# Ledger of designs, part 379: VH-VL binders against q9h9l3

Target 1, 176 residues: q9h9l3
Amino acid sequence: PRKMVAIDCEMVGTGPKGHVSSLARCSIVNYNGDVLYDEYILPPCHIVDYRTRWSGIRKQHMVNATPFKIARGQILKILTGKIVVGHAIHNDFKALQYFHPKSLTRDTSHIPPLNRKADCPENATMSLKHLTKKLLNRDIQVGKSGHSSVEDAQATMELYKLVEVEWEEHLARNPP
Key: E = the ipSAE of ESMFold2; O = the ipSAE of OpenDDE; V2 = 0.75 times the mean of E and O plus 0.25 times the DockQ between their complexes.

## First folded at step 18 (VH-VL)

Design De3 (framework fv_amlenetug; at its last fold request DockQ between E and O 0.97; V2 from the best seeds 0.90)
Fold by ESMFold2, fold request of step 20:
Structure De3 (fold): chain C 176 residues (1-176), chain A 120 residues (1-120), chain B 108 residues (1-108)
Amino acid sequence: as target 1 above (176 residues)
Amino acid sequence: EVQLLESGGGLVQTGGSLRLSCAASGFTFSNYAMTWVRQAPGKGLEWVSGISYSGEYTDYADSVKGRFTISRDNSQNTLYLQMNSLRAEDTAVYYCAKVPYRGSGSFDYWGQGTLVTVSS
Amino acid sequence: EIVLTQSPGTLSLSPGERATLSCRASQSVSDNYLAWYQQKPGQAPRLLIYDASNRATGIPDRFSGSGSGTDFTLTISRLEPEDFAVYYCQQRSSWPLTFGQGTKVEIK
């Protein structure tokens, strides 16, 4: 059986007017929620907007941050060959400048059985915070100081576990 | 083999200045963030200042802000601490330390330290 | 600023005994961003544990870290003669980075 990890990233604004989302933190957890990777990352481009209210990233975090090229290499080594779970995970892969095989990708924002368990429309895009509250009875992303990517990655893995058997069987019958 | 060699410490009068150096070898210096940490004689450790791998980002403890300047010369593999307006409470052994890629903000290699003594 | 308070100030034990060192933070240390260092007289600190529970490269298995939030522990399962030293905790969740005041582990 193939190993499974969950990933969550925080981004800052780079490029013209801060419109480009660049990776500034990445957290990866294993099936049990143990942290496999968690580092602040310095984008190769000038940071225009830290987006601190949502990202939790401040200038001080960049002082000790790992260069993007190094962090990307470390992260991709962990992801290679594994089933990777995330929430709206295409944004994480875009920030990593990486495309993970679709057959090994699980996106909790697009799993109809998960929405069904939450009594939500099966094809609605539900936030991680909402799904976590409804299905795990947990409040995440509490406060106004930004998100924790460790907390979010752990929540994402627990949500996937609720539908893992059903969804893995579905994907086996309906390969992407 | 990672090596960090501090120099530039010594005796200085209150209000004086010193410039500490840290010569680095055994790793690609320009790819790593660096830090100064100090320890007053017989006392604990105090973070002083840090600098990103390119030198673009710096930060300082409140106790030294405005008086100390961290810098680096990546072409010479050297970290610096310019210390101005020195006070008695700045008396300490000053260590340079390397920030690892994993657990960044912890410090995996330290120099031997250089003693700065500030007297009246 | 996060203040780290270590206890006990001094821990007097014999070789072969289990040492348990405590580090308490004045506010939550997010994501378990707490490290432990060992410092012997006349030497620079040595990183033992980062992010609460990860052993640094080359650190023996007898050193382990645990805890979360405001309460963290360093455990040395069987003290060896070289383990008698001062131990510091350090947080990296909030700036400025801060260290605890130290726990001295000494021979009884």
Scores: ipSAE 0.824, ipTM 0.912, lowest interface PAE 0.7, mean pLDDT 93
Fold by OpenDDE, fold request of step 20:
Structure De3 (fold): chain C 176 residues (1-176), chain A 120 residues (1-120), chain B 108 residues (1-108)
Amino acid sequence: as target 1 above (176 residues)
Amino acid sequence: EVQLLESGGGLVQTGGSLRLSCAASGFTFSNYAMTWVRQAPGKGLEWVSGISYSGEYTDYADSVKGRFTISRDNSQNTLYLQMNSLRAEDTAVYYCAKVPYRGSGSFDYWGQGTLVTVSS
Amino acid sequence: EIVLTQSPGTLSLSPGERATLSCRASQSVSDNYLAWYQQKPGQAPRLLIYDASNRATGIPDRFSGSGSGTDFTLTISRLEPEDFAVYYCQQRSSWPLTFGQGTKVEIK
């Protein structure tokens, strides 16, 4: 069986008006929630907006941050060949400037059985925070310190595990 | 083999200035954040300052803010610490240390340090 | 700032014994961003553990780290003669980065 990992990334704003989302932190956990990777990452361009309220990223985090190019290489080595679980994972891959095979991608924001379990419309896009509260009875992304990508990655993995059997069977019958 | 060699320490009077250097070798210096950590005689470790791989981002301990300046010359594989308005409490062995990619904010390689003594 | 308090101040043990060192934080250390260092007299510190439980490269497996939140522990399963030194914990969760005051492991 293929190994499974969950990923969550935090982005900051770069470019003239800070509209470009650049990777500033990446966290990867294994099936058991153990952290495989968790580092602050320094974008190649000057940061205009840290988006701290959402990202949890502050200027000080960039002092010891890993260069994007290096971090990207390290992250891709971890992801290659794995089933990668994420929430709205297309944003993470975009920030990584990387495309993971669709057949090996699991997006918890687009799993109808998961929404059903949470008493949400199957085709709706629910937040990680909402699903985590409903299904795991846990509060994430609380406080003023911003999000923890480790916490979010762990929550994402735990959510997926709730529907793993059903969803994997579905995908086997209906390969993307 | 990673090597860090500090220099520039010595005896200086209160209010004086010193510039420390750290010569790095054995790794791609320009790709790594660097830090200064000091240790007063017979005391523990104190983080002093950090600088990103490109030098764009820096930070300092409150005890040295406004007096110390961290910088680097990647073309020379050298880290610097400009110390102005030195005080007696700045007396310490000053270490330069490398920040790893994994566990960044920890320090995986240290120099042997250079002693700075500030006297009245 | 996060203040790290290590205990005990001095730990007197014999070679072959188990050493347990404590590091307590004044507030929660997020994401287990806690490191341990070893420093021998006249030498620079050496990184032992990063992120609470990850052993640095080249560090013997007799060294292990554990803990989360405000309580962290460094364990030396069987002390070797070369392990008698001062040990420091350090957090990277909050700025400024801070160290504990150190625990001296000395030979009994």
Scores: ipSAE 0.921, ipTM 0.959, lowest interface PAE 0.4, mean pLDDT 96
ESMFold2, look of step 18: ipSAE 0.794; ipTM 0.906
ESMFold2 (binder alone), look of step 18: mean pLDDT 90; pTM 0.910
OpenDDE, look of step 18: ipSAE 0.785; ipTM 0.904
ESMFold2, look of step 19: ipSAE 0.813; ipTM 0.912
ESMFold2 (binder alone), look of step 19: mean pLDDT 90; pTM 0.915
OpenDDE, look of step 19: ipSAE 0.820; ipTM 0.912
ESMFold2, fold request of step 20: ipSAE 0.810, 0.822; ipTM 0.910, 0.913
ESMFold2 (binder alone), fold request of step 20: mean pLDDT 90, 90, 90; pTM 0.909, 0.907, 0.912
OpenDDE, fold request of step 20: ipSAE 0.920, 0.920; ipTM 0.959, 0.959

Design De4 (framework fv_amlenetug; at its last look DockQ between E and O 0.85; V2 from the best seeds 0.76)
Fold by ESMFold2, look of step 18:
Structure De4 (fold): chain C 176 residues (1-176), chain A 120 residues (1-120), chain B 108 residues (1-108)
Amino acid sequence: as target 1 above (176 residues)
Amino acid sequence: EVQLLESGGGLVQTGGSLRLSCAASGFTFSNYAMTWVRQAPGKGLEWVSGISYSGEYTNYADSVKGRFTISRDNSQNTLYLQMNSLRAEDTAVYYCAKVPYYGSGSFDYWGQGTLVTVSS
Amino acid sequence: EIVLTQSPGTLSLSPGERATLSCRASQSVSDNYLAWYQQKPGQAPRLLIYGASNRATGIPDRFSGSGSGTDFTLTISRLEPEDFAVYYCQQRSSFPLTFGQGTKVEIK
C-alpha cells in the first residue's frame, strides 16, 4: 500500500580542488518507471569540476538549471512518506543534505539476495552497470558522454523488483 | 499572472545596434532562468540565448555569438539583449521566455515579441 | 546540432477528428527532453507538452505526447475549433536548443 520511488543523482565537484560532491541533477521515477522528476540543478557553490565523463554535466546545462534550495524542496516533497530506492543511496542523500528514514530506504548496492542472483559475494558492492547487465540483460551508462540519472533510476527500480518480495519480508522480520 | 513585455525593437541599418528589454511581472524573476527566441517573418523558431537565474551562466547560438550579449537586472525584473553588428539575417520577432522548474529548457511563458528589422 | 523534422508540413482536418503530428530527430533525444508548442497567428508560442509526454499547466487532456529516442508524436484526440494552429517540437537534449520547422493544422 506504501508508494515506492527510485532516485538517482549526478554530482559535480565543488570546494577546494573540486573534491566536494554537490548535486547537479536529480531524477525520480515511480514503481512503473515513469519519470516524476528530472531536472538539472545549480549548486550554491562554484563548480570546479563538472566530472562530465561520469556525471554527464556540462557548463551549458547550468544555464537553465533550478536553484539548489528550490530543487531540494521539490525533491523532498516527492520523497516524504515513501519508500525510496537507490544505488549507493547515501551519496544521493548527502548531496541533498537529507536523511530519509532508514525503514523507508532501500539500497540496491547492499541487498544480499540481489548480489546472490548476480553470482556475486553477498557483501560485495557491485556497480549499477554490472548488476543491470547481469540481472536485466541491459547495458546502461553506454558511451563516453556520462550517465543518465533517469536511465539509472529506472534500472535501480527494476533491480529492486527482482528481490522486492524477499527483501520486504526480511526487513519486516528484521527492522532496521 | 505571469507577464513578459518586450521592447526596444525597430528599424536599424546593417551594422547598427539595438538593445532589447523584457519587463517581467507575476513571478519571482530572480529565481528563474530566461531565454531569447526569435522568429523571422513567416519562418520557424530559433533559439538565440539563455541566462541562468543569477546571471552567472550564459549561452548563445553560434549565429549571434560575439555580437549579442544577454544580461539581466534582478532588482528591476528585467532581461536584456544587446545586439551589435546587426545583419539582414537578424530580422525577426524577438521573444523573451521563462524557463519553468519542471521541464527546464522548455519555455512555459512567452512575451508578445518585438520586431527587429535590419535594412541595408 | 540536433535537427528536428516535423511531418506532415500541413494537416487538413475537420473538428472532431484525431490529429497525429510527428517529430523526428537527427540524433537520439536523451531522457525524452522533447517539448511541443502551439502557435496561433499573431501570437507567441504556448507550451503544451514537456518531457515528451507531460502536459503543461492548464493544457486539456485531449493533447498527449509520446515517443522516445528519435521519434516523437503529438496527438490531439478530438480537434476543437481552437486547436487549428501551427505546432512546433523542441529538444533540449543538446545545445544549441532547436525547434522543428512546424506542422500547420488547418480546417479542411
Scores: ipSAE 0.712, ipTM 0.877, lowest interface PAE 1.3, mean pLDDT 92
Fold by OpenDDE, look of step 18:
Structure De4 (fold): chain C 176 residues (1-176), chain A 120 residues (1-120), chain B 108 residues (1-108)
Amino acid sequence: as target 1 above (176 residues)
Amino acid sequence: EVQLLESGGGLVQTGGSLRLSCAASGFTFSNYAMTWVRQAPGKGLEWVSGISYSGEYTNYADSVKGRFTISRDNSQNTLYLQMNSLRAEDTAVYYCAKVPYYGSGSFDYWGQGTLVTVSS
Amino acid sequence: EIVLTQSPGTLSLSPGERATLSCRASQSVSDNYLAWYQQKPGQAPRLLIYGASNRATGIPDRFSGSGSGTDFTLTISRLEPEDFAVYYCQQRSSFPLTFGQGTKVEIK
């Protein structure tokens, strides 16, 4: 069996009017929730919007931030060959300018059994915060300090573990 | 081998100015964030200031904000700390330290330090 | 700011003994952003542990770090003569970066 990791990224706005989402933090945890990677990342372009209320990123975090190219290499090394779990994970991969094989990707925002378990419509896209509260009775993304990517990654992994057996069987019968 | 060598320390009067330098070698200086940490005689460590690898982003402890300026010259592999309006409580050994990619915000290599003594 | 309080202030032990050093944070340190340093007299600090439990390059395996939230521990499984020094914890969870006041490990 392949090793499994969960990833969550925070992005800031770069480019004209800050409309480009650039990676500013990445957190990766293993199956047990242990942190494998958690670093602030410095985009190659000037940051126009820190999106702090959501991202939790502030200018001070960029002082010790890892350059994007370096961070990307570090992250890809961790992800390679693993099953990667995330929530709306296409956003994370886009920010990383990397796309993991679909057969090795698990997006908790698109797992019908998970939504069913949470008494949500199976084909709806539910937030990580909502699913975490419903299924884990845990509050995440609280306060005004922005998100914690480690917390979100851990929650994502825990959610997936609830439906892992069923979903893996489904995928085996219906490969993407 | 990574080497950091501080210089510029010495005796200065209260209200005076001093500029510290840190010469770096043994690594690609321009790729790493750098920091200054000081230690008063017989006391613990105090973070002073940090600067990103390109120099675009800087930060300071409240105790030195407005008085100290961190900068770097990547072409010369040198880190600087301009210290103005010096106070007696600024008396310390000043260390420059390298910030690693892994565990950013920690300091994996330190210089030998340079002593700054501020007298009234 | 996050205040780190180390205990004990001084730890008197003999070579070969186990040393346990505590670092308590005034508030939760996010994502185990805690490092440990060793400083010998007349020398600069040396990084021992980063991320609460990761040994820095070249650090002997007798050094280990653990903990989360507000409570962190540095353990030296069997003290060597060269391990008698002052140890500092440091948080990188938020600015300003802060250090503990240090624990002196001295020979009994």
Scores: ipSAE 0.753, ipTM 0.891, lowest interface PAE 0.6, mean pLDDT 95
ESMFold2 (binder alone), look of step 18: mean pLDDT 91; pTM 0.933

Design De5 (framework fv_amlenetug; at its last look DockQ between E and O 0.06; V2 from the best seeds 0.00; counts 0 for: pae O 11.0 > 2, placed apart)
Fold by ESMFold2, look of step 18:
Structure De5 (fold): chain C 176 residues (1-176), chain A 120 residues (1-120), chain B 108 residues (1-108)
Amino acid sequence: as target 1 above (176 residues)
Amino acid sequence: EVQLLESGGGLVQTGGSLRLSCAASGFTFSNYAMTWVRQAPGKGLEWVSGISYSGEYTYYADSVKGRFTISRDNSQNTLYLQMNSLRAEDTAVYYCAKVPYYGSGSFDYWGQGTLVTVSS
Amino acid sequence: EIVLTQSPGTLSLSPGERATLSCRASQSVSDNYLAWYQQKPGQAPRLLIYGASNRATGIPDRFSGSGSGTDFTLTISRLEPEDFAVYYCQQRSSWPLTFGQGTKVEIK
């Protein structure tokens, strides 16, 4: 059986007017929720907008941050050959400048059985915070200090486990 | 075989200046954040300042802000601490330390330290 | 800033005994951003533990870290003669980065 990991990233604004989302933190956990990777990352371009309210990233976090090129190499080595679980995971892969095989990708923002369990429309896009509160009875992303990517990655893995058997069977019947 | 060698310490009068250097070898210096930590005689460790791998980001302890400047020369594999307006309480051994990729914000390799003594 | 208070100040033990060192933070240390260092007289500190519980490269398995939030522990399961030193905890959850005041582990 193929190993699973969950990933969550925090982004900052780079490029003109800070509109480009660039990777500034990445956390990866294993199936049991143990942290495999959690580091602040310095984007190759100048940061225009830290987006602190959501990202939790402040200027001082960049002092000890890992260069993007180095971090990307380390992260991709962890992801290679694994089923990767995330929430709106397309955004994480975009920030990593990477495309993981679709057959090995699981996105908790687009799993109809998960929405059904949350008593939400099957085709709706639900926030990680909402699904976690509803299905795990846990509050994440508490306060105004921004999100923790470790907390978010762990929550994402727990959510996937709730529908893992059903969804893996669905994907086997409907290969990408 | 990471090596960090501090130099430039010595005796200086209150209000004076010193520049500390840290020569790095055994790793790709320009890929790592660096820091200064000091220890007054018989006392504990105090974080002083840090600098990102490119030099673009710096941060200082309140006790040294406005008086000390951290910098680096990646072409010479050297970290610097410019210390101005020195005070008696700045008397300490000053360590240069490397920030690792895993567990960043902790410090995996330290130099031997250089003693700065500030006297009247 | 986050103040780290270590206890005890001094821990007097014999080789072979178990040492338990405490580090209490004035505020929660987010994401277990807590490290432990060992320092012997006349030497630079050595990193033992990062992320509250991860052993640094080359650190023997008799050293372990645990805890979360405001309470963290360093355990040395069986003291060796070379383990008698001062131990510091350090956080990077909030800036400025801070160290605890140290715990001296000495021969009884």
Scores: ipSAE 0.685, ipTM 0.870, lowest interface PAE 1.6, mean pLDDT 92
Fold by OpenDDE, look of step 18:
Structure De5 (fold): chain C 176 residues (1-176), chain A 120 residues (1-120), chain B 108 residues (1-108)
Amino acid sequence: as target 1 above (176 residues)
Amino acid sequence: EVQLLESGGGLVQTGGSLRLSCAASGFTFSNYAMTWVRQAPGKGLEWVSGISYSGEYTYYADSVKGRFTISRDNSQNTLYLQMNSLRAEDTAVYYCAKVPYYGSGSFDYWGQGTLVTVSS
Amino acid sequence: EIVLTQSPGTLSLSPGERATLSCRASQSVSDNYLAWYQQKPGQAPRLLIYGASNRATGIPDRFSGSGSGTDFTLTISRLEPEDFAVYYCQQRSSWPLTFGQGTKVEIK
């Protein structure tokens, strides 16, 4: 079986009025939750909105941040050839300006058995926070410091493990 | 190999204070939540406190809330338990334990424990 | 808090026999949140089962867990001499985390 990693990214606002979501932090964990990558990333454009309340990103985090181009290369090296687990992962890939093969992508925001296990509508899009609380009895994305991408990546991996066997079997029968 | 080594236990008078340490090795300490569990002589196990991987979140049993403080130094791979206002009923072997992710179960690794004796 | 009550308090058996240990919760516990531990005299506890029915790494297949809701069971299909110990169930369905009072499996 292929190696599996989970990814979570934090974005800041760039461009006019800060409407462009730019990668500012990326965290990647392995199947066991070990951190493989966790770096602050410097966008190529000026940051207009740090979105700190959600992203947890502050100006001081950008002082020694890894330039986007370098970080992207590092991240892609880790992701290549692996099954990548994420929550609403299309946003992460978009921020990375990268497209991972759909057959090797697992989005915990679109796994019906996971929602069913959480007593949620199968076809609804549930938040990572809600699923984590319901299925893992753990609070994430709390406090005043914003989100922790490491914590979110770890939670995402743990959620997937709950339905891994069933979902992988489903995908094998119904390849995307 | 995962190793957890508790220290700091000993004899202390009622009302006194003690600080326990747990030295961790064999795994990336900063990635995992940790917990303290105690066992009074000849008795069962009692959860005492827990702390998230970053230390941002802490949890306590009602029996120790307000008296005990759990903390960690990830740079030193060490877990701590500051125990204040100790009582006779706090007498126990104190274990530190690793809190794994779902796929690994509940408390998957335990130290050998350190004995705390509170006397009048 | 969720109270876990284990039964029996003591189980006297011979090597080769089947052991069945019960853990009853005061309220419903998700399967994902029930674990079993083994503790031998003078040793720290050891994780046996997590998520009600999953064997931890290195645990022999003679150990199995089952149950749901409020009733959980640990089964040792064929007792080995090294299996005589105290066993605890534990829940993490709600704070505070709680353990059962333990079942002692002793040699007959």
Scores: ipSAE 0.005, ipTM 0.570, lowest interface PAE 11.0, mean pLDDT 92
ESMFold2 (binder alone), look of step 18: mean pLDDT 91; pTM 0.933

Design De6 (framework fv_amlenetug; at its last look DockQ between E and O 0.89; V2 from the best seeds 0.74)
Fold by ESMFold2, look of step 18:
Structure De6 (fold): chain C 176 residues (1-176), chain A 120 residues (1-120), chain B 108 residues (1-108)
Amino acid sequence: as target 1 above (176 residues)
Amino acid sequence: EVQLLESGGGLVQTGGSLRLSCAASGFTFSTYAMTWVRQAPGKGLEWVSGISYSGEYTDYADSVKGRFTISRDNSQNTLYLQMNSLRAEDTAVYYCAKVPYYGSGSFDYWGQGTLVTVSS
Amino acid sequence: EIVLTQSPGTLSLSPGERATLSCRASQSVSDNYLAWYQQKPGQAPRLLIYGASNRATGIPDRFSGSGSGTDFTLTISRLEPEDFAVYYCQQRSSFPLTFGQGTKVEIK
């Protein structure tokens, strides 16, 4: 019984002009939406732009944050051997400096059956907020305080469940 | 085995200064955020200040801002609290505490505390 | 600043009884960033629960936490003699970090 988890990350700007995206929060939930991991993470590089409007990260969150190297090890231990669901998940893996096997990766931003259910073009890249509103009748990422990676990971798992049977069968017939 | 030992408390006059130390052992001090929490006699717990594992990020309760400075020396496994312009309301037992990797912003190990008494 | 109000102020019970301690926040505690601590006289606090419901390392399963939003509960399913102490809730959802005023659990 291969376990499935959903992940979402929040990033801050590091490097020149804050253009590099560095991990500052990560949340992982199980199939039932229970939180397995949720911590603020301190990037090893100086933070130039907290991107608070979207990330929800403020300077004070960094005071108690887990070092990136430690957090990465803990997160990868949770992900190893599991089907990992995310939204635009390649950005999360990039921030983790990690590649998860494609056969075990599910990206709700480009699942054709999910797009069709939302009345969107089947190969379009749709936002998590849009899909959640259309398919779950919920507003996420509300307000000016930024995103919650717990909320986003939970929404991502619920969206995947809507097409799980069909999409898992498709992938079994069409291995990536 | 994690151990935290505060020192440097004592009697001091209003307006005076005092430096608290917290000696850490039994864990890799340089990778954990640390905090100070105080408790006035017969009262509850009050968060005072926190510091990131590298020392780059600090924060303070409004009641101590501008008067207290948190710092750390990772080579000596020691956390400090420099307390200036002390007031009667700063009288308390001061605890240093470790921030865990899981549930950060809670505090999993505490020292036994050091008493600071401020008299006019 | 989030104010945490604990009730009751004192809870007088016998060993073997169930204890239920309440912590109410003045605003929502985001993502269940709430912890519970136990403190005995002359001792440092001990972390019991973090994330509203996760037991810290080495904490017996008779301690459980629940709740979300503004209302949180610590339950001790069956009081042992060593459980008579003061209990504090603490939030990290908003700055500054704040504690409740405490609930004393005492032997009747």
Scores: ipSAE 0.781, ipTM 0.894, lowest interface PAE 0.9, mean pLDDT 92
Fold by OpenDDE, look of step 18:
Structure De6 (fold): chain C 176 residues (1-176), chain A 120 residues (1-120), chain B 108 residues (1-108)
Amino acid sequence: as target 1 above (176 residues)
Amino acid sequence: EVQLLESGGGLVQTGGSLRLSCAASGFTFSTYAMTWVRQAPGKGLEWVSGISYSGEYTDYADSVKGRFTISRDNSQNTLYLQMNSLRAEDTAVYYCAKVPYYGSGSFDYWGQGTLVTVSS
Amino acid sequence: EIVLTQSPGTLSLSPGERATLSCRASQSVSDNYLAWYQQKPGQAPRLLIYGASNRATGIPDRFSGSGSGTDFTLTISRLEPEDFAVYYCQQRSSFPLTFGQGTKVEIK
């Protein structure tokens, strides 16, 4: 069986009016929730909007941040060959300018059995915060400090583990 | 081999100015964030300032904000700390240190430090 | 700022003994952004542990770090003569970056 990791990224705004979402933090955890990677990342372009209330990113975090090109290489090395679990993970991959094979990707925002378990519509897109509260009785993304990508990655992994057996069987019968 | 060599320390009067330099070698200087950390005689370590690899982003401890300026010349592989309005409490060994890609915010290599003594 | 308090101030031990050093944070250190340094007399600090539990390059396996939240520990499983020094913890969870006041490990 392939190793499984969960990823969560925080983005800041770059480019005109800050509309470009650029990677500013990435966290990766293993199946047990152990942190494999957690670094602030410096975009190649000037940051226009830190989006701090959501991202938790501040200017100070960029002082010791890893350059994007370097960080991307480090992250891709970790992800290669793994089953990658994330929530709305297409955003993370986009920010990384990387696309993981669909057959090795698990997006907890699009797993009907997970929504069903949380008494949500199966085809609805529910937030990580909501699912985590409903299924794990855990509060994440609280306070004014913005999100914690490590916390979010860990929650994502725990959520997936709840439906792992069922979903993996489904995927085996219905490969993407 | 990574080497960091501080210079520019010495005796200076209160209110005076001093510029420290840190010559880096053995790694691609222009791709790493750098930091200054100081240690008063017989005391612990105190973070002073940090600078991103390109120099675009800087930050300072409150104790030196407005008085100290961190900068770098990547073409010369040199880190600087301009210290103005020096106070007696600024007396310390000043270390330059390298920030690794992994463990950003920690310091994996340190220079041997340069002593700054501020007298009244 | 996050204040790191190390204990004990001084630890007197003999070679071969186990050393346990504590670092307590005034508030939670996010994502285990905690590092440990060793400093010998007349020398610059040396990075031992980053991310609470990761050994830096070249650091012997007798050094280990653990902990989360507000409580962190550096353990030296079997003290070698060269391990007698001052040890500092440091947080990178928030700015300003801060160090503990240090623990001196001295020979009994």
Scores: ipSAE 0.608, ipTM 0.854, lowest interface PAE 0.8, mean pLDDT 94
ESMFold2 (binder alone), look of step 18: mean pLDDT 92; pTM 0.940

